# Designs tried in a protein design chat: VH-VL binders against q9lss7. Part 43

Target 1, 226 residues: q9lss7
Amino acid sequence: MGNTSDDDKILSYEDVVLRRSDLDILNGPIFLNDRVIEFYLSFLSTVHSSTTISLIPPSIAFWISNCPDTEYLKDFMKPLNLRDKDLLILPVNDNSNVEVAEGGLHWSLLVYYKEANTFVHHDSYMGVNRWSAKQLFKAVSPFVSNGDASYKECTDTPQQKNGYDCGVFLLATARVICEWFSSGGMKNRDELWFANVKETVPDLVNHLREEILALIKKLMSESVSK
Below, E stands for the ipSAE of ESMFold2; O stands for the ipSAE of OpenDDE; V2 stands for 0.75 times the mean of E and O plus 0.25 times the DockQ between their complexes.

## First folded at step 13 (VH-VL; framework fv_gevokizumab)

Design gi1 (at its last look DockQ between E and O 0.81; V2 from the best seeds 0.80)
Fold by OpenDDE, look of step 13:
Structure gi1 (fold): chain C 226 residues (1-226), chain A 118 residues (1-118), chain B 107 residues (1-107)
Amino acid sequence: as target 1 above (226 residues)
Amino acid sequence: QVQLQESGPGLVKPSQTLSLTCSFSGFSLSTSSYGVGWIRQPSGKGLEWLAYIYWDDDKSYNPSLKSRLTISKDTSKNQVSLKITSVTAADTAVYFCARYPASTFDYWGQGTLVTVSS
Amino acid sequence: DIQMTQSTSSLSASVGDRVTITCRASQRITNYLSWYQQKPGKAVKLLIYYASSLQSGVPSRFSGSGSGTDYTLTISSLQQEDFATYFCQQSYSTPYTFGQGTKLEIK
């Protein structure tokens, strides 16, 4: 990771500041960091502008999962109005050290769907984030529906073929689920979005880095013109 | 229960093509969850990854051997095949097939010995 | 290619011993490291994946640790059936590569 002093800001998008090094991450076989993930989730939030969809930033998800004070968590969660949300997208990281930011090495996705009152965990690497996902589930569950939401692992989650695309799989899966929801959502209570994810994510992950790069470049150009 | 079994000729002459078959059960390559690949081990040496094929026909080869390797699958028969052309004594090894859920190998066959000799 | 190095090719130990086997990668592999057990005439067994995740069915006396480039397999109390050869493998990128192996022998 280059010296922070030499890593120039290239774009400010919503609450995310992207840097030159983030482009390098997207261009190479490199693990996506929390900034890139947060950026694209923010972008998806703009595309899917429904007030009932909430894409939670990685930092917030991490904080929720690791909050030691229940009362503080309650206060923190109030403005999120999670009870009013129909779909929650929650990035999961395996960071176990609350004192170290960005200490995780694997990303997965936890999704809450209100209509089914269920949390679904999508892990692209053999379920290694199962523990972390369950921790997040336990922390968030009291604030959705009546606190009686179920939890399940999606066993048909597409698997990554390398050690650097877990973030890509997270983002691809999130995109597919948001699109599924926006297109009408539940067709079959048992199937949810699983078929869509299985069918679409494997191909999407092959070009999503390029797509994100193109998006960033476009936004950069627009920023300069203003 | 997941099982894999390798089959091969046992003996191959130099410059010929080595054909190997992996027969497996307990899983299918019709799902997006698995690939099958080949690893070999010369006597007294370490393991060398050769190739894999996934459910979606995505293939990858070890660059050092890419020009000589061809991997294919028959989903209906639950078989994966590997061909190695222009074999030499250096290709003498125990050849394993294994299931790849995610760039790791959770189930292996017992291996089949292939000797390249004139 | 990522090179995997096990510093010890052979190790002698007794039943009940704590045993550690080390593996080093030529570059950061961010915990995408697996450990395998090989016995003659038997299928290779996955023990640990993602540096520290225990494969289903593997005894709890096996554990993995490490980060960055350096990883360790630990057997807390060696059993008779644990005498075998152990390999590390990086699952970070193709071509997938293995360590040269560490043969654990009875003292």
Scores: ipSAE 0.858, ipTM 0.925, lowest interface PAE 0.6, mean pLDDT 94
Fold by ESMFold2, look of step 13:
Structure gi1 (fold): chain C 226 residues (1-226), chain A 118 residues (1-118), chain B 107 residues (1-107)
Amino acid sequence: as target 1 above (226 residues)
Amino acid sequence: QVQLQESGPGLVKPSQTLSLTCSFSGFSLSTSSYGVGWIRQPSGKGLEWLAYIYWDDDKSYNPSLKSRLTISKDTSKNQVSLKITSVTAADTAVYFCARYPASTFDYWGQGTLVTVSS
Amino acid sequence: DIQMTQSTSSLSASVGDRVTITCRASQRITNYLSWYQQKPGKAVKLLIYYASSLQSGVPSRFSGSGSGTDYTLTISSLQQEDFATYFCQQSYSTPYTFGQGTKLEIK
């Protein structure tokens, strides 16, 4: 009779509610869940507070990829105002089960950059999300361009060495790309952010779980002081 | 196109150090996000992973042997080396090097036999 | 260490047969599993990674399936060149470990 094992809420940040178990995920060699991914993407949105950057939550990206009804997709996409965005960050998940929004096993990243009119897919494990990324690209492209955007697999994306850090690679790559954009963006049309990602992400992924954990703890203490 | 080739001493006496070299072509550790790993196979037996070294010099060793293993790279020569100290007859095997994109080995050398014998 | 078990060490089949080879992990490895082919005197060849992703240049008669702890390599119509030893490898965490191998022989 009743729920005596409720997982305690520890932080409300933007539209994300984090729980005690989410801290445990960050501490261990554990696959990052949708909540941690969404939290950090929301945080990056705050740090890079430009109306031309959009970091899309995992649940929204999943739904866009799997919406079977083109009329509902149009209605869903309209409030997002994606045509006004210069940089679009989209998490990719290999979940093919439309009945479960958070059922995937592998995270990767799809990025749209308007100045190059190009979608770039970053996959930290041998390109296994190529199919899911292409579905998302096809679904989103009409709403950011006239359907004429190009698609590129980045073959030099830093690669994971275990089965649980793909989410960490996603977030590290997203962060580096946001920093690249905020520092002026394109210096070389053929290279974009690729050198920055290659140079920075490998070291960043070694520390990012600890950084995110420290960030959550800092925000928890700031919420109490208000 | 991608090719790896192992070279080693063939015969080694017990307690000596075994030195192996992997020479490769069709990719570079300076311009691509790959590594090289070492795997061995005793005659008629299964495969045992020994170590990898990644393009950014990240490296890992099988903990059952790690006190005896050293992996290194020479990026300018497209070579990766493995040393195994204090060898015994149990180290007799065919030794393979293989390209390491991510926790998987996509291209392998043909292997080199090393026999540890008095 | 994650132990990988291929309970069948040898099996016999004829050209044209459908063949399945199984591999079990001692814990969940969430599709981080690769399949390799080894022929005597030849380099080992990667066939499948991430449980079901076909390596470039590998014939489509090879397929991988499974999840969690139980994985299968299938050859839909056996060819003469497919007689070899097949190994699975977990790619989930170090030390990376291999199954004992399954030798596929002509009957």
Scores: ipSAE 0.730, ipTM 0.872, lowest interface PAE 1.1, mean pLDDT 89
ESMFold2 (binder alone), look of step 13: mean pLDDT 91; pTM 0.934

Design gi2 (at its last look DockQ between E and O 0.83; V2 from the best seeds 0.81)
Fold by OpenDDE, look of step 13:
Order: C-alpha cells, then structure tokens, then sequence
Structure gi2 (fold): chain C 226 residues (1-226), chain A 118 residues (1-118), chain B 107 residues (1-107)
C-alpha cells in the first residue's frame, strides 16, 4: 500500500477523484476498488444519458442496504425518483461492517428492469453475494414500481477465473445491459439480456481493464489541455 | 447429477507420452461458463493443479509443466483430454479431473493411478 | 506462485470433539480460499468456498473463517465419517495451489 502521501490525484470525473494507485489497480491482478467502479459507472451514465437509466454508486448502494432507519431511508430515496426509472444498475459488495469503508472483498451486480418488474442478480463467483444482494433488493424494492417486484438469480452469469476480476465482471455486465437497454430493450420477456451477457461479457472482461485505463489517460490529457 | 471419471493407461514408460481422458456428465462445455481441469497427487503428497479448459477453449497450464502439457476437449463426447510428454518417475501420481465453475473445484472424479516405470 | 501452508499435517481427535484446521497463504488472497475433504477411494469433496460459504449438501457442523492470509476450517462436533484428510486451496490466481493436507485421525 503506497504511502497515502504519495498517492497523487490524477483525475476528477463527476463526483469521483481517481488517484495514481487506481491506475496500479487497473494494471495489475488487483481487486477493483470503489473509486474505479464508481468512475466507470459514472462514465456509463454519461454514455447512456437516458433519464430512465440510473447507475447507483457503490457507496450509495451500500448505504441503502444498511440504513437502519426506515423513515430516513424514505427521505433519502425521494430525490432518486426510482419509480420513474426503467433500469437500475446496483453494485453489490459483501461488506457487512458499516463502520469500515471499502471493507468488502467481492463485487456483484443487482439489476432492476421495470418492464419485467424484476430484480436480477449477477454474481461471477458462485453466488457468494446472494445474501447481500437480497438485502439490497429488500431495501430498494419498496421504491420501485408498486413494491411487488420479483427477485431472481441469473444462473447463467459468466464466472470469473480468478480472485481479482469480480469488479471487472460487474462493470462488463453493467455495460452490456445498458447497451441492451439502449438498443431497444426487451424482445423476449423470458430472455431479457441474458443471452447478451452470456455472449459478450466473457470477452469483454479480457480487455476492459485496458480500456478503462485508456479512457482515464484520455480524460487526463483533456483536463490538462483545459 | 454432476459426475466425472478419469481413464488412463495405468502404466507408462519413461520418455513416453501419457494420455488421460476425463468423461463427465450432468453438465456441458458448450453453453455453461464452466471448465474442466486436471489435478494430480503423488503418493503421500499434496495436490498439484495441472491445467484447465473452459467452454470457450480458454486454456491454462501450470507454469512448471506447461511445456509438457496439452489439454483439449471434445464437447460432443463430454470429454476432456490431457497429454503429458516426456514423462519421468516424478509424474507417477493419481490423476483427477474436476469441474471448475469459478477458480474452485466443486466436483471431482475418483482419480486414476498412473505409474511411470521402465 | 502462492504457497499454501497447513501448520498441522496430522491431528487426532474423538467423536464429538471440536476440531480446527488452519491454513496460511504466502500472500493476501482476499477470502478466495476453499476447503476439501479427501477419503481413500472416494472423490474429493468440496466443503467450503470463498473462505466461509458452505457447499450445498455439506453438513452445517463444517464452517470456515479467516481473512487476509490466515484461514480456518472448523468441525463443531466431529462425526465418525469426518475422519479424513483436509486440504485448503487458493482460488485467487493461477497456478492454483493447495495446502499439504491435514489428516484427521481417530484418537
């Protein structure tokens, strides 16, 4: 862990401040942290600028899942206008300690699709985040549709081959689903985006780190020119 | 029900090529995001991972043996094969095949003993 | 390569005992650790994955814990069928590596 004092800020993008160490994470066989995940989700949000798509930052998703006060949660959720959203992308982390920031070790993806009124959980490591995903589902479900949304695990979710790419799988899956939605969405109620995820995510994860790095470098260069 | 079964020659001479076959049922390597791999265990020793192959023909080998290992699959037969070239006494072991859903081994075969001897 | 070390190669216990087996990795593996049971003439059985997740069909007397580099398999009340060899395996990166095993014997 490089001395915190030497971890220079390299890019400010939306509400995310990336640091030099984040580049190291992307270059190595290292677990993606909250900042990198949030950055790319923010980027995807800019690419898919539909007002009916919402990509929720990891910190917000975590807070929603662990909020002990129902009334407070209600107030918090009001400005999110989740009832008006057609697609929700929700990062899931296995952090069970609310006192420790970034304490989780595994990322997965929970997706809400209004047209099907269903939450779908995508876990790239044998469903280890199932409990966490269900907790998040329970917390968010009252604020979408009529509160009667279903929950399911996607059994055909591509699986990671190592212990450091769960975040990559999350981001890849999120990207594919957003693209699917933007291209017209539901063709078949039973299939949703599952075929797209199955077909595309395995290849995408192989180069997504490089792609994200290239994106960051590009954005850095643009910021210097301003 | 997931099942795997190893088959091999039992005895191989030094410098020859060892060919192993894993036959499996209860899953397929055509549509599922799973792999099949090989692990071996010398008598009285620990387990050593050798190689895996996934549905998309992605392969990986233990670096210590990479030059001698070839893994392949026949999806139509639900079989995975492993070849080890230039075998020595050090290759004497029980060889297992196992399913890899996510960098872990959830189902194993019973193993097949291979002895390298002149 | 990541080295996996089980501090105890052999352990004697009685039926009903609480048994603990430890495993240490040479580097952080962030809970990507599995436990296996091996019995002679039988297929190796996955017990625990991701440090603490119980494999389907495995009795609840088995549990896993740990973090960072240090992990533990616990059998809360040892049964006769639990006498076997137990292995840990890191699933963090290739090459996948195993501990040397801990043989649990009847006292």
Amino acid sequence: as target 1 above (226 residues)
Amino acid sequence: QVQLQESGPGLVKPSQTLSLTCSFSGFSLDTSSVGVGWIRQPSGKGLEWLAYIYWDDDKSYNPSLKSRLTISKDTSKNQVSLKITSVTAADTAVYFCARYPASTFDYWGQGTLVTVSS
Amino acid sequence: DIQMTQSTSSLSASVGDRVTITCRASQRITNYLSWYQQKPGKAVKLLIYYASSLQSGVPSRFSGSGSGTDYTLTISSLQQEDFATYFCQQSYSTPYTFGQGTKLEIK
Scores: ipSAE 0.825, ipTM 0.918, lowest interface PAE 0.6, mean pLDDT 94
Fold by ESMFold2, look of step 13:
Structure gi2 (fold): chain C 226 residues (1-226), chain A 118 residues (1-118), chain B 107 residues (1-107)
Amino acid sequence: as target 1 above (226 residues)
Amino acid sequence: QVQLQESGPGLVKPSQTLSLTCSFSGFSLDTSSVGVGWIRQPSGKGLEWLAYIYWDDDKSYNPSLKSRLTISKDTSKNQVSLKITSVTAADTAVYFCARYPASTFDYWGQGTLVTVSS
Amino acid sequence: DIQMTQSTSSLSASVGDRVTITCRASQRITNYLSWYQQKPGKAVKLLIYYASSLQSGVPSRFSGSGSGTDYTLTISSLQQEDFATYFCQQSYSTPYTFGQGTKLEIK
């Protein structure tokens, strides 16, 4: 007799393994873990299949931000070919201890757009990840620019009204930015995607958990039917 | 720079509707991704959150009073209003409005006392 | 609803003292906790949000710490203007709820 538990594997998607507890996280008012974040970023990568877009997994972003040695960082970053990317999506987490496998307490998003040569930080809770975002910016900037990239806090980022939706805001914001880029991108260097994020993300976060849950269930059904 | 000021009737009779207005400056609900909330404090007691309204018109009410509360905004006048219907002596309190960026209240008004009495 | 408890209703201290005020939530709130200062007839002042983030313009003698259900506000060296009532608030979910308050009085 096979045991069922909330930790049983339910889906393998690209390099991400989802478990039954991930469905419970999405279905409830619960903080999103790094597996759900990585799954949906991987899904966006499939939908926005472009050699110039890179959506960085949480584990990779954590490692880059906390790499103790510049020489190791150079070797790690080289295969990523970040200089040929026009849009870079980087999840930010406030867990500065790279030796711990657990996710941190707050998710936010750092985005690089080559045409504007600018990193933009989106934080859905009062800028509390600014330090972590700046560390990631400093680590990544040499590998995407001539060392002259700008850093900007987007003060008009939609804000969460509870303690468990920061991951949902991260994913919604990433999705809106990918859609903006795929639709032609830059109209105004000083505005970029900011109006699109402000106008779209608040409504999207109200149903994104439901959408992701439905997507996972659809993929599970397709896997079983094969 | 950010300032909020409550205005209200001072005295309200039982069963009437209490109407409060929050006038603010130093930010706008058109140009800032923030909201305004209402909190009250009965004499010598703790603070009780009542409602918020966000720049995109998202609203939330304390369930203990929800059927009696209505929050609204007039963005062009930089005002937010709260109405409480069917008031009783239990609604006697100092009423505060406060700026609501995200689940916390970063700038508060000085409060206005409302007494419910015959 | 999440209940917030400040077990100490009043606390006596002198200028220069180090003071700690505690707050307990009825469930984990994962750092979604704010601290406020209230003086009679004055606007309430936000001191700390997200458990340990200092609000702009608040003196560095104020700090917040804690995790899970247990949180602490610390004033490292009391000043005369710090005698007030202090409230915690969980910002984890609506209805947002406050502790009962801790009145800090001059010894």
Scores: ipSAE 0.771, ipTM 0.888, lowest interface PAE 1.0, mean pLDDT 89
ESMFold2 (binder alone), look of step 13: mean pLDDT 92; pTM 0.934

Design gi3 (at its last look DockQ between E and O 0.67; V2 from the best seeds 0.78)
Fold by ESMFold2, look of step 13:
Structure gi3 (fold): chain C 226 residues (1-226), chain A 118 residues (1-118), chain B 107 residues (1-107)
Amino acid sequence: as target 1 above (226 residues)
Amino acid sequence: QVQLQESGPGLVKPSQTLSLTCSFSGFSLSTSSVGVGWIRQPSGKGLEWLAYIYWDDDKSYNPSLKSRLTISKDTSKNQVSLKITSVTAADTAVYFCARYPASTFDYWGQGTLVTVSS
Amino acid sequence: DIQMTQSTSSLSASVGDRVTITCRASQSITNYLSWYQQKPGKAVKLLIYYASSLQSGVPSRFSGSGSGTDYTLTISSLQQEDFATYFCQQSYSTPYTFGQGTKLEIK
């Protein structure tokens, strides 16, 4: 009763530790942090439990984009076993070389689909992460193909209308793409998941924070963790 | 190429309803995940955002005028309409429509002057 | 509502000058800021979005910078066609709000 709950741990899920302040982020009109994003990507990995899907943590994607040494990158990438994956979900974040600001981060999503040999970038705010997405594409492409994968900017990606929901768009888009893949995947190379994302993500972002909160509460109850 | 054009009555009497239409080309609300917004500018003054309507029918209004504003779209005609009820002299302005991809306005019409006078 | 302030209403400069125009928000807007150019009787033109991203077709002499509450539009070498009024807009939350404008006049 006398316990302060400011930064108390509330849940351990896979490699992610969530704290009470993470619930406050989900409740408010507040930019989603790395922990919430990693948590939900990890949850999607559990729901779509396939050895051919990899949802890359934000910190790993950032490191891959910014590794200056090609030989060190090869050693880092080898245990990830990316050549065996049919679908890769890679969060993208802006950096000093594209955008530098003291303020909030911008999240977007880069997706590789092996059957189409194509990377697709989804940015919910006017393509501002395009440069960062291309750097990540260039860094990852040799490890999923022999550098011959194509890159596509999806200009019809659902767009945010405020400065704090880019992470929600990231997670909603990732979820829809995982569902598309688990339902059979490719329709054709020019269409892929784009119609599903356009049709589903706008409504999903309106309640995804509530869904993630409910999920966290359910998992807390099941784990008896505190 | 993206183009927008406003049309309106030019002159409106106080207490009447102002109706504006934005006609656009080079994009469609049925095939593009964008919207259209309305912004006004009284003579020699700053810009005031009024409303947007998005391709999926999401709408938002400036809360200072919300009770007086109605925005709608006709996707098949590439048109967006704005109504402003109970106008006064304070509503005299140049009215712009603009394409709304996100929280910015990337292509604007040339504007149409509306004067409210008795 | 987030208020946007452009403290300078008018600024005089010559062709070739480096010009800066400032904009302050009443709270942090985390780079969600756009810059617009307006000439009399013409459509408004988007120059910069997300504080520093240049709109397609805008000359590279235009740049944006800043963070938090303080933002700057810079024209590195002023051209004759750049004499206009410049507005900032916060794009962080509705109602979207604009600065009062800074009129850039020929010296």
Scores: ipSAE 0.751, ipTM 0.878, lowest interface PAE 1.0, mean pLDDT 89
Fold by OpenDDE, look of step 13:
Structure gi3 (fold): chain C 226 residues (1-226), chain A 118 residues (1-118), chain B 107 residues (1-107)
Amino acid sequence: as target 1 above (226 residues)
Amino acid sequence: QVQLQESGPGLVKPSQTLSLTCSFSGFSLSTSSVGVGWIRQPSGKGLEWLAYIYWDDDKSYNPSLKSRLTISKDTSKNQVSLKITSVTAADTAVYFCARYPASTFDYWGQGTLVTVSS
Amino acid sequence: DIQMTQSTSSLSASVGDRVTITCRASQSITNYLSWYQQKPGKAVKLLIYYASSLQSGVPSRFSGSGSGTDYTLTISSLQQEDFATYFCQQSYSTPYTFGQGTKLEIK
């Protein structure tokens, strides 16, 4: 873990502060951290500016999942207005220790689609985050629709071929689903976005790191010119 | 039920090409969720990963053997093949094929012994 | 390449014993580690994946733990059918690599 003192800030984007080390993560066979995930989700939120789509930051998702007080959670959830959302993108992490920030080592994606009133979990590594995803589902479910949403695992979720691209799969899947939604959403109630994910995500993950890097560099250059 | 079965020549002469076939059932390589690969084990030694192939024909080889390895699939027959060229005594081993759901081997064949001898 | 090391090549134990097998990686593999059981004439069996996730159909007496570079397979109460060779494998990056194996024998 490089000396935090030497990790220079390189970009402020919305509520996310990226650092030099985040570029290193994107360039190498390294696990994507919370900052990179949050950054790209924020970016996707700007691209898909619908008020009915909500991409939840990793830190918020984690907090929701681990909130010990039901009343506090209710208050916390009020400003999110989840009942008014048609699509929720929820990053899932396997961190089980609330006292340790960024303690998880595996990312997956939980998605809520209001029209189908269902949560779908996408895990790119043999469903290792199933428990964590269900915990998040239980925490969020009361605040969407009538509280009677279903939960399912997507069995056809593309699988990672290494131990460092789970975050990439999360982001790729999120992107595909947002695009699917923005293009008109569900034509068939049974298929949702599954075909799109199956067909598109495997190729997207091969160049998404490079794409994210290019995006960051572009944003950096624009910030200097101002 | 997922099953895999290896088949090979049993005996191969030095410098020749070793051809192996993996026949499998209970899953298909037409789906985006799985691959099939080869692992070998010399007598009394550890396991060595050789190669894998996925539904989309994505392939990977062990760098130490890459120049000698060719992996292919016949989806219609539920078969994966491996060829090893220019074999030597060092290639004597039990060869396994296995299913790869996610960089992990969840189902294995029983293995087939291949001996390289003059 | 990531090197996997099992410090113990052979271990003797009795039925009912608690058994621990260790595996070390040359670099952090962030829990992407699997444990396998090998018996002569049988297909290799996946026991544990992602360091601690139990494969379907595997008895609960098997468990995995660890982090970073150091991992452990534990059999809480050894059964007669558990005498076999056990291998660890990193699934972090290619080339995938295995430990040399630990043979569990009857004392």
Scores: ipSAE 0.881, ipTM 0.934, lowest interface PAE 0.5, mean pLDDT 94
ESMFold2 (binder alone), look of step 13: mean pLDDT 92; pTM 0.934

